# Designs tried in a protein design chat: VH-VL binders against B box and SPRY domain-containing protein (Bspry). Part 19

Target 1, 197 residues: B box and SPRY domain-containing protein (Bspry), of Mus musculus (Mouse) (q80yw5r259to455)
Amino acid sequence: SPLLTQLWAASVLGSLSGVEEVLIDERTVSPLLHLSEDRRTLTFIAKKSKVCSDEPERFDHWPNALAATAFQTGLHAWIVNVKHSCAYKVGVASDQLPRKGSGNDCRLGHNAFSWVFSRYDQEFCFSHNGYHEPLPLLRCPAQLGMLLDLQAGELVFYEPASGTVLHIHRASFPQVLFPVFAVADQLISIVRGPLAT
Short names: E, the ipSAE of ESMFold2; O, the ipSAE of OpenDDE; V2, 0.75 times the mean of E and O plus 0.25 times the DockQ between their complexes.

## First folded at step 15 (VH-VL; framework fv_tezepelumab)

Design j4 (from i2 with heavy chain D99E L100P; at its last look DockQ between E and O 0.15; V2 from the best seeds 0.00; counts 0 for: pae E 9.9 > 2, placed apart)
Fold by OpenDDE, look of step 15:
Structure j4 (fold): chain C 197 residues (1-197), chain A 121 residues (1-121), chain B 108 residues (1-108)
Amino acid sequence: as target 1 above (197 residues)
Amino acid sequence: QMQLVESGGGVVQPGRSLRLSCAASGFTFSDYYMHWVRQAPGKGLEWVAYISYSGSNKYYADSVKGRFTITRDNSKNTLNLQMNSLRAEDTAVYYCAREPYDYWSGAFDIWGQGTMVTVSS
Amino acid sequence: SYVLTQPPSVSVAPGQTARITCGGNNIGSKYVHWYQQKPGQAPVLVVYDDSDRPSWIPERFSGSNSGNTATLTISRGEAGDEADYYCQVWDRSSYHVVFGGGTKLTVL
């Protein structure tokens, strides 16, 4: 797999030069979440807030948020620090993902428009379209890396520290995908890409 | 049918300990925050404690902090309340209640019938 | 600590509208929930999120919340509505749940 080769190359070179700067779109952030000023950290508030603007892009029920940048072509990589959370989802979603509602159509991994790695306490799974594939991880990852190859139709979840591939999903992805996030415990943070020196 | 059933109540002397249990059935227990609420005889409702989905987060009323411990066993669909250093003012019916995730606002949609705890010398 | 204040009692004639208030500092910024409790029974949720109603609760029950006061309104009061009513919020500053003192509703 080209993606596997890329992971090996990255691990050997010890560089994250291919990691993209991903920022959260504040307009999409659920009223259950607080977004940091630098637009990288999502904190679970535990109870929904009334102080929420009514943008059509905003999730109004589930603790979801989308990245500001859409992926349409090529190879993309980003990393999320999940060390502090025992309940989260990370992955990609299409622009067809509904934003409003309490149903499964808006719940990540429970619809056809999202592909996510999910943690709930000691349970890990890959979720898409209501199918949940258990992932028998030996340890909780502190960070999760995502590799998306739109040309090859591959989404890879890996542990950056070890380079271990946690899951590979192959599919015909839609033309437009966004990094997507959900957190229902503590916080998760997007890791900064290396500054171009 | 969704149901909560409390147990473990009784009569104890001040300074003693008691453990309450709440058995949940008819729903996915691990998907919900769970609460303990008590009501002294002839008095109003008083929130006691709540615990998050996996038990990672726990919160207590000031009146019971340091004395009571809330726990849950999701494999057994059970909520527990360990009550230490009991006082006369802890005398009450103790309810367990479910906080549904579809509200996310702190409302309780399912209550048990309660178990009576009496602390007296 | 955050405090909710309710009148100790409210009386209403059958067929008339009862209003039970719940006072709190800037309570309008919080979601208020209401519970009905009859003697010897557990509380029952009648209104949540200020004005939403569980599907099994009659439309006669409604709620509002603004400023420093939330209100539970029971239209066309019936004898069966006689109970204690409690307002409740979650306080963001303390992460605690807070109940009002309760209001006894009498249907005369």
Scores: ipSAE 0.622, ipTM 0.854, lowest interface PAE 0.8, mean pLDDT 93
Fold by ESMFold2, look of step 15:
Structure j4 (fold): chain C 197 residues (1-197), chain A 121 residues (1-121), chain B 108 residues (1-108)
Amino acid sequence: as target 1 above (197 residues)
Amino acid sequence: QMQLVESGGGVVQPGRSLRLSCAASGFTFSDYYMHWVRQAPGKGLEWVAYISYSGSNKYYADSVKGRFTITRDNSKNTLNLQMNSLRAEDTAVYYCAREPYDYWSGAFDIWGQGTMVTVSS
Amino acid sequence: SYVLTQPPSVSVAPGQTARITCGGNNIGSKYVHWYQQKPGQAPVLVVYDDSDRPSWIPERFSGSNSGNTATLTISRGEAGDEADYYCQVWDRSSYHVVFGGGTKLTVL
């Protein structure tokens, strides 16, 4: 079954027509981040700025953001350009992910509501619910692809340039998942889907 | 009670080696980045090295790079510093210090009491 | 090679406010942490992330950081506040931790 999963991922990886348009939900963006006009680039601004008051959806401590796109069924793929950042997290989160506070409940990978591939300096891991699985990558990826198969309950991280599967996580996911992001160095950018030009 | 306890300090001649250990208790050691920080007599704090929670990433101050090796054994809750080719300027109290996970915090919230290393001929 | 500069000493009268500075090129873009060290003791974290305080540290300790200067402020100075104070950052360009040279606070 792992081999069949890899054949499925390779089929999707061979075509950009399988990637979706994913845009950041501005209302969720942490005050530590700047969001570009096209809603695809998150830039870490290194220091907290005034938050927009009364945005219940906004992360107020950790440098997180959610996509506006929600996934409930089917197979979904998106790609993030990460070549300029040495500190980031990318993956999926439940709508139930808390937004406020400095605790682990809002810290991606340290709670039951978030599943992320993370980089900190030269260290890579997959994190969920406070469990951190080291990923011994031979080199830093320039792009990260994510493939979510909600029917199979699989989340795949891959490198688009080589087609290499970096990690597969199997779980029974919540009914609704959003792409989720954190940036603590420089910037990351969501790669535009084929129909969004 | 969360605690860090350094050991292995002593008097050694220039060019010799010494190994420091730091024993951790009262917290999940494998969740934390660990540092060595030193302080020469009458001087300020000088960062020496850090190691990621898994041990995959190690970084050193320029003054010790190539001579010192930081390691950890998460099964024994220990942090180590192998110090080779010791010089007189390495004379200091050596502290181990805990950094909370993720470099966004970057602070050292728990320190040991230190162990003295004296390098003299 | 990032450098943090602190004055060697600061004096304050009892009950008055002490301010200890930490200078660095564009330090306002970095998170600054502060440590108190009394003679013969290990350092103790008093302020982190520019202005946050561990729950066991009195509210008299506060911090700020903008431009090229971070400042540790100690209100209502007491004899028990006499110590060396160090600022610290993590420098992304070198992956190094950098301490300031330290400031000796005296209450007289």
Scores: ipSAE 0.007, ipTM 0.539, lowest interface PAE 9.9, mean pLDDT 86
ESMFold2 (binder alone), look of step 15: mean pLDDT 92; pTM 0.950

## First folded at step 16 (VH-VL; framework fv_tezepelumab)

Design k1 (from i2 with heavy chain Y33W; at its last look DockQ between E and O 0.70; V2 from the best seeds 0.00; counts 0 for: pae E 2.6 > 2)
Fold by ESMFold2, look of step 16:
Structure k1 (fold): chain C 197 residues (1-197), chain A 121 residues (1-121), chain B 108 residues (1-108)
Amino acid sequence: as target 1 above (197 residues)
Amino acid sequence: QMQLVESGGGVVQPGRSLRLSCAASGFTFSDYWMHWVRQAPGKGLEWVAYISYSGSNKYYADSVKGRFTITRDNSKNTLNLQMNSLRAEDTAVYYCARDLYDYWSGAFDIWGQGTMVTVSS
Amino acid sequence: SYVLTQPPSVSVAPGQTARITCGGNNIGSKYVHWYQQKPGQAPVLVVYDDSDRPSWIPERFSGSNSGNTATLTISRGEAGDEADYYCQVWDRSSYHVVFGGGTKLTVL
C-alpha cells in the first residue's frame, strides 16, 4: 500500500539519530570545485582554481564529485546541506560513470549511470538517463536527505527537518553505487553523523 | 553538420511584435542551453537571453526583460523568441547560439547565420 | 553591471604577432572567451576558457588572462585574420553574458 510505504518511510527517517559518514573522494573532484579540508564541503569556483594532478577518476568538465563511500547492499542514508546553493545535483552514480569530456555521459542525470535530485534556481527535478521529472516543491529545502534501499530498489529524497518525502524513485540499481554531487552555485556540505567532531 | 537556422525577421513599426524561430539540426538539441545574441548595424554583440535545456530556466538582459520571452520546443528542435513592444533600439541581426556549458557558462561554440529585425516607423 | 573594454582597432604587419586586449575589473577571476567575426558572417569561437582552442582553430591563436586584462594573441598574422574580435565572459553576480565592444584587426 502507498500509505503504508509512506508511514514506514516517515518512521525510518524520523527515527534516524545519525547518518553514515560520507566523505568526498578528492581524486574525483572537478577542477571547477574546491573541496574543504574535512572533505565534506564542495564550493563552486567559476574558474579552475588549480590542477595539482591528473587523476583518471577526476571529472574534468562538469562540476562533479563522487563520495569515497560505496554502497553495495542494504539500506543507507546521508544528508546534504544545500541551504546556500541555488544550483546543484545530489544522488547516486554507478562506478561506470565516465569522468572525462563535455558529453552527456559525464553529465549527471543525462546518462544511465546517474540518478539525481537537481535544482536550478526555483526549478527542481529528478533526473536519470535524460528524463527529467519536475518536482513541484512549495519551498527550497535547506537540507536534502537521501535514503537508498538496494534490496527494494528505492532511492528516497526527503527533507530531514520535517520528515517530508520529496521524491521516491524505484528502479533496478547496479550493485555498486556512490553518492554523487554537482554544484554550480556557492556550496553544498555533507552533514556529519552524530557525535562526529 | 551541426546547424542553427534563424527565421522570422522583418520590418515592423515600433510597439508591434515579432516572433523569431531557430531550427537546430545535427546535434541533440534537448541537451543544450541556448542563447539569443543580437548585433545592431555597425555595432558590437549584445547578449539578449538564454534558456535551460528543459526550458524551465530563463534569463534576460535588462534591456529586453518584460518585453521578450524565450521558449523552446524540444520535440521540434526549435528555439523561439517572442518580441513584444518593439523599439527602434531593438533593430539588429538576431543570432541563436549553443552554450558549451550549463547555467554558469557563456562559451558559444555554434552560431546561426542570423535574421534581421528592423524596427522603424 | 560588468563591463569589458577593448581597443577599437589593432594593426599588425603580415607575419607578425597581433595582440588584442580585453579589460575588466578582476577579469582574471573569470573565464574569457574570444570570437572572430568577418564581415557579413556570424561569430566563430576561436578561444575559450582563457586559452583553450576548438579543434579546428590553428595554434597561432592563443589566449591569456591575468589580473584585469585578458589578451588574444594571433601569431604570424595573415590577411585571413582580418576581422572583428570580441571577448566575452559570464558574470556570476548578474547571471548575464557580457561582450566587449569589439576590436577590428587590420593586417597591413
Scores: ipSAE 0.478, ipTM 0.780, lowest interface PAE 2.6, mean pLDDT 88
Fold by OpenDDE, look of step 16:
Structure k1 (fold): chain C 197 residues (1-197), chain A 121 residues (1-121), chain B 108 residues (1-108)
Amino acid sequence: as target 1 above (197 residues)
Amino acid sequence: QMQLVESGGGVVQPGRSLRLSCAASGFTFSDYWMHWVRQAPGKGLEWVAYISYSGSNKYYADSVKGRFTITRDNSKNTLNLQMNSLRAEDTAVYYCARDLYDYWSGAFDIWGQGTMVTVSS
Amino acid sequence: SYVLTQPPSVSVAPGQTARITCGGNNIGSKYVHWYQQKPGQAPVLVVYDDSDRPSWIPERFSGSNSGNTATLTISRGEAGDEADYYCQVWDRSSYHVVFGGGTKLTVL
């Protein structure tokens, strides 16, 4: 029931002290991405930046970036504005996610270390370990909310405006997870907590 | 060993239909976008179509749009091309190819040996 | 539609450097890929993302891309390098893949 899903989302969000402030770790940002000064907006660059420093934490091939804050316990919530992008991945990744290389091990949703909601044009999927579950969305979400319950082992993707749950994934997550992002069209931006509701 | 093997080519009359198939092996087929590329005798390479890893997105060259349909069956590691209303200008070797990238169409690192399609009266 | 332009043919002597150009409007803003095709064979990726090489491709093959021209460079040309070469891009505006017309490389 759409109503039940909305109520569920509302209740979960209401029980949270608020949407967490998630910032991007600039050290992880791919040379295909530009990070805003406030560390919340990732913009896709058509060609790899030559000015990008070479840190071991930096993704070097895929347009990926990790949040600076790790989640280890409890319930976490964050929202990403994806209105302007037709190609992105958002979700979580373990600290075991490799950073260097063009292989699937670094490709979000194609390895055991990442769980992502993916959009490419009208295609929506949940992807993990090479399994790609199509999501028959009625419309493109302008924003994506993530709810991560590490104790319960649940990752929920929802549309904040409607409260509609888009997908629920249950798994035994590793002890340390990071919000993870990829964008290959325009930009995505992490919504500030107080402005998310 | 990673490989693609095309099949289904042959000689057909104009207006008829033909279905090509590409069998993938040696890699996780579902993790890759797949393409069809054709080459008329003595001519250059022409992109025909591609399909996303889930099959939800499909794009076609203008020359085949409305006549050709690209599909895939990940459970069978198979890429297909349904060709309807065939024309003489569709005569070519048809290759299936693997795309290295998602979100952007990139380089094709694996190609089949191709299957010949001849459309003639 | 986006168009890639290649010279129909290029000739080099053995041991010399061959350069094959691929022209396109602001092609420097796109990633260019190159394929080698020998007679009766399928194309083989030799350069991707302007200048990267598959591990199985000799270092003699290199690429560059700037402005309106991408270039495939084959150093120390060998008889075995005689083939057709195609440049390729992906056009974000149309979501189409575009190939150049191909260049026949002759090693004299």
Scores: ipSAE 0.790, ipTM 0.908, lowest interface PAE 0.8, mean pLDDT 93
ESMFold2 (binder alone), look of step 16: mean pLDDT 94; pTM 0.960

Design k2 (from f4 with heavy chain F103R; at its last look DockQ between E and O 0.87; V2 from the best seeds 0.00; counts 0 for: pae E 5.1 > 2)
Fold by OpenDDE, look of step 16:
Structure k2 (fold): chain C 197 residues (1-197), chain A 121 residues (1-121), chain B 108 residues (1-108)
Amino acid sequence: as target 1 above (197 residues)
Amino acid sequence: QMQLVESGGGVVQPGRSLRLSCAASGFTFSDYYMHWVRQAPGKGLEWVAYISYSGSNKYYADSVKGRFTITRDNSKNTLNLQMNSLRAEDTAVYYCARDLYDRWSGAFDIWGQGTMVTVSS
Amino acid sequence: SYVLTQPPSVSVAPGQTARITCGGNNIGSKYVHWYQQKPGQAPVLVVYDDSDRPSWIPERFSGSNSGNTATLTISRGEAGDEADYYCQVWDRSSYHVVFGGGTKLTVL
């Protein structure tokens, strides 16, 4: 029931002390992306930036970026504003995710180290290890909420405005996970905690 | 070895239909956007259509929009092109091609050998 | 619609450098890809993302892109380089793929 899923999401969010403070690790940001000064907004720039420094942590091909904060235990929640982008991936990745290369090992959702909600125009799916599960969404979400329960081994994608659960993934997650992002159109922005709902 | 193999070409009269097929092997077919590109005899390359990973998104050149339909079956590693209301100007070698990246790049790294379609009275 | 313009033909002597241009409005803001096609064969990707090269393509092939012109450069031209060359972009505004008209390279 859609109503039950909304109630569930609301109850879970209500039990949280707040939305997680998530900032982007500038060292990981792909040369295809611009990071805002407040480290919350990733903008796709279509062309690789020549001024991008070469750090071992930096993605060099795919338009990826990792959050600076690692999750190891507990329940975590964050929200991403995606209303301006028709091409993005959001979710989590382990620290084992390779950074260098054009192969699928670095492509979010195409390897064993990432779990992402993906949008390409009207195509929505959950992607992990090369498996792409279509999500029959009725409308494009303006914002995406993520709930990660490391103890329960659950990753939930939901629409904050309605509380509608879009997808639940259960897995034995690795000990260290990072919020992960990719954008190939316009921009996405991490929402500040108090303004999330 | 990664390869694409087109089939289904032939000679047809104007107004008729033809279905082309492309068989993929040597790579994970579902991980890639796929394209059809054609080339009229003695002419240049013309993009025809492409289809997304799952087939949910399809785009067509204006010259074939409304007449051609691109589809894919990931379980069979096949790409198809249904061509209806064929015209003389549709005469060409038709290539299937793999997109190297997703939509933000759009380079084609693998091509089939092509199949000839001739539309004539 | 977005349009790419190539010269119809370019000639070069063996051992010399061939340059094939591809013109487009603000093409420097797009990634340009290049294909080689020999008679009776399918096209082959020789340069992608302006200047990247597949591992199986010789380093004699290089690309650049700025302003309104992309250029494919073939150094130390060989008889085997004689072919048609096409530039290509993906147009984000229309979501279409666009090819140039092609350039016939002759090695004299």
Scores: ipSAE 0.080, ipTM 0.694, lowest interface PAE 4.2, mean pLDDT 90
Fold by ESMFold2, look of step 16:
Structure k2 (fold): chain C 197 residues (1-197), chain A 121 residues (1-121), chain B 108 residues (1-108)
Amino acid sequence: as target 1 above (197 residues)
Amino acid sequence: QMQLVESGGGVVQPGRSLRLSCAASGFTFSDYYMHWVRQAPGKGLEWVAYISYSGSNKYYADSVKGRFTITRDNSKNTLNLQMNSLRAEDTAVYYCARDLYDRWSGAFDIWGQGTMVTVSS
Amino acid sequence: SYVLTQPPSVSVAPGQTARITCGGNNIGSKYVHWYQQKPGQAPVLVVYDDSDRPSWIPERFSGSNSGNTATLTISRGEAGDEADYYCQVWDRSSYHVVFGGGTKLTVL
């Protein structure tokens, strides 16, 4: 039942402590983004950096970045501070997500390799494989929590402050997933949890 | 073959209304932000409005705000423009256009051939 | 609101290089797109993101953007290049799209 599922998810998320240490992989960071020294903050710079290094792993067109942390089994949780951005995507991507080009294969949510919660202004969606499911949120979250249960094949987006579940996506995920990010306004930051320090 | 085809233009008197439609084919319409752009006879291009993927966010040029409404129907691959309280300065060819990049650069890679709206008393 | 300024016309001899400017405050911080429009036709994207070309646009078309000026350059001008040319940006602060006034290119 949807009600019982939501009550169970809230109970699990409310008790989940010690979010995983998630750091952004500097080699993947788009030229449209600046990565902070502590590798937790992505800032949108609106125009491609001309001095960005050429690397095979770097997204060269879309304002994307991947975390260095890979998930293959089990339960994983991380939190992103999104208070300062009105344009972002956060979620997970397969290691097969292409890095180069302006096509949909590299655009988060527009391909089979990425699953993202997205925001543009007041519009919120969950996006995968070109399907954009509107999420009727009553207010803009300041933080987004992600819970990935690879055994159950569930990706949960929740609000950490309230424990409110915002969306649950169920799928057969590929064997290797990375947290993935896109920023097109101001900045987002990975929140350091108590157990991560 | 990616294509946009506008319809619904015509001659109307000031103060009246028209509804324009744009039929999309050859691409996944729901993946793209869509725009209306107009061009008065002998004049330059003027952006009118755009609409997000789902239709939840809409933006308008100041000259049409409050009078025009942009909408889309992703199940029918159509973009619409409801134009109310038409004025002589709204006389133009109206184009629909596909936004290649959602919000990052705003380049228009696919255009329709346009539909003419004439507002005269 | 953000304003783009283009010269009303530019003339070039056949085989010579035409340059069409687009002026704007700090336009070098924005991506600039260029469209070609022939009489009775819809605009066609010829340069985007300052200097990139769609695959069907010949390399004779190029672009640059720095400071307060973006420039569309058309090398080896041909009669078939006669058209109106528009520059365009998306203004982040207003979420509005802005076009320049257009430039008529004549190949004499």
Scores: ipSAE 0.303, ipTM 0.735, lowest interface PAE 5.1, mean pLDDT 88
ESMFold2 (binder alone), look of step 16: mean pLDDT 93; pTM 0.952

Design k3 (from f4 with heavy chain F103H; at its last look DockQ between E and O 0.75; V2 from the best seeds 0.00; counts 0 for: pae E 5.5 > 2)
Fold by OpenDDE, look of step 16:
Structure k3 (fold): chain C 197 residues (1-197), chain A 121 residues (1-121), chain B 108 residues (1-108)
Amino acid sequence: as target 1 above (197 residues)
Amino acid sequence: QMQLVESGGGVVQPGRSLRLSCAASGFTFSDYYMHWVRQAPGKGLEWVAYISYSGSNKYYADSVKGRFTITRDNSKNTLNLQMNSLRAEDTAVYYCARDLYDHWSGAFDIWGQGTMVTVSS
Amino acid sequence: SYVLTQPPSVSVAPGQTARITCGGNNIGSKYVHWYQQKPGQAPVLVVYDDSDRPSWIPERFSGSNSGNTATLTISRGEAGDEADYYCQVWDRSSYHVVFGGGTKLTVL
């Protein structure tokens, strides 16, 4: 039931007071992205930055970035403001996700190491391991909420404003997951925990 | 071996319809945006349309918008172009091409051999 | 609509360097791709993302892009390089693909 799912999301969100804030790991940020000083906003750069340092953790081709905080146990929730972007991916990735290269192994949703909600203009999909499941959304979400239950093996994408569940993915997740982000249009921004609801 | 093979070209009268098909092999078809590009005899390349992974997004050149429809069947690794209300100026070799990337590059790394469409009275 | 402008023809002697330009308003802010097309054949990607090259394309082919002009450079020109060359961009504002008019390269 959609209603039950919404209620569940609301109840989970209400109990998430004290969840660690999600910040971007600046070391992972692609040269196609600019990271804000507060480490919450990723802005797409039309041309690769030449000032990007060469860390082994840095994505060098795709416009990807990882959160600094890894999830290993429990229930986690975060929200991303995506209202300004018509091209983005948000979700989770394992620590096995390669950082270097132009292949699908580094492309979010096209490998076994990432689970993402994807938007490109009017196309919305859930993507994992090269499978792209269309999501028939009635409206473009201004914000996307993620709920990750590592114990239950569930990843939920929802619209925070309405509590509407957009997609539920069940899987046996690896032990270590990171919030992962990609943006290829304008910007996306992680909403601060206290302001999430 | 990655390849694209177009088919369906031929000679048709103005106002008629024609359906082109492109068969993909050697790569995961569903992971790529696909394009149609045409070339009139002795002329340059003209982009026609492209389609997203799932087919939810479709984009057309102004010259064909409202007349042409691009579709794909990922289960069959096929790209299609339905061409309605054909005009003489639609006469061209039609190529299908694979998009190397998706959101920012738009380069075509694999092309078919092309199929000739002739619109004449 | 975004427009790319190429010279209709360029000539080069064997062993010399050919340069084919592609003009566009602030094209330096876009990624430019280049295709080679020989008579009766499909186009072949020779340079992408301004200066990247497919592994099967000789190092003699290189690209640059700045300001309002992108350039395809073919060093040590060979008879086999004689072809039409097209520049191409993706226009983010319209989500359209745009090709230049093409340049015929003649190796004298």
Scores: ipSAE 0.359, ipTM 0.785, lowest interface PAE 2.5, mean pLDDT 91
Fold by ESMFold2, look of step 16:
Structure k3 (fold): chain C 197 residues (1-197), chain A 121 residues (1-121), chain B 108 residues (1-108)
Amino acid sequence: as target 1 above (197 residues)
Amino acid sequence: QMQLVESGGGVVQPGRSLRLSCAASGFTFSDYYMHWVRQAPGKGLEWVAYISYSGSNKYYADSVKGRFTITRDNSKNTLNLQMNSLRAEDTAVYYCARDLYDHWSGAFDIWGQGTMVTVSS
Amino acid sequence: SYVLTQPPSVSVAPGQTARITCGGNNIGSKYVHWYQQKPGQAPVLVVYDDSDRPSWIPERFSGSNSGNTATLTISRGEAGDEADYYCQVWDRSSYHVVFGGGTKLTVL
């Protein structure tokens, strides 16, 4: 329910130890992105680099990356600092998400393998399988929190500072989900959990 | 068959208005950024405007800013261009085009056949 | 605003390789797209992202981009390749799309 989700978000914020350490899988990073040494910051470079190519897991057209950690059961939470970017997508993707090509099968939110909160300039959407639900946010969030309950089949996007729920998506998710990211302006950074310091 | 079809072109006097429409079929129109590109007779291609897939973000060439308005209706699969205060230099074939990307790189993989706009006294 | 420069015309003998250039300040940092336009027709995308082809475009069409010059290469030129060719970028600083002036390819 919406009330239970608000209480869940408040509980996660009240316990910073509930925020997981999520790191980017270097093998998946699009050549349009630069990955920081600590594997938390993706920076859009607007032109494909050829520093690391030929990985079967690497996205080669869309500016996507996956996290290294897969979620198969249970409750998970992570936070992304998005204050510096006006063009990004964050959410979850199936291990079946194709990596190669310019088609919609690799474009986050435009296929059955990805579920994302997206921003472009003043437009915010939740997108899955080509369905784009506008989210009428009054202001641009500086951070986005994700809460994934695989048993309940819920994916929640929230603003960590206020605990405000921005969107709830309910689905029967596939067995294996990865945090997924796309950046098309400046950068986004995965927020370190308290146990990572 | 993926298709874009422009309409609404014609002959108008300077200072008048004209509204162009582009009907899309054969693909999910609401997934794509859309552009208008024009070409004066015997001249090269000139980008005019683009619009994000929801319609929230719009960008215009300096030559048309303040006079032209790009819009879309995703429920009807249509892209529109409202052209006000028309000038002789706006005389061109107007194409609508699909952007293969979001707001970077900007490759136009599908084009309409174009509609002719002539601005003359 | 960003400017792309193309030669007005290029000639090639049948069966020979044509090269059409597109000049721009630091164009190698941008993706370059190429369009073919025959008289009375809409443009057709032949190369995008510097060197990629739509699946319906023959491998005779290829592209490269480095430094201040992008090049469209058409191997084994045919009469059917006669057309105007335009290069195009998206300019990150202005959020505008920019076309080159066009190059008329003649196959003699």
Scores: ipSAE 0.145, ipTM 0.684, lowest interface PAE 5.5, mean pLDDT 88
ESMFold2 (binder alone), look of step 16: mean pLDDT 93; pTM 0.958

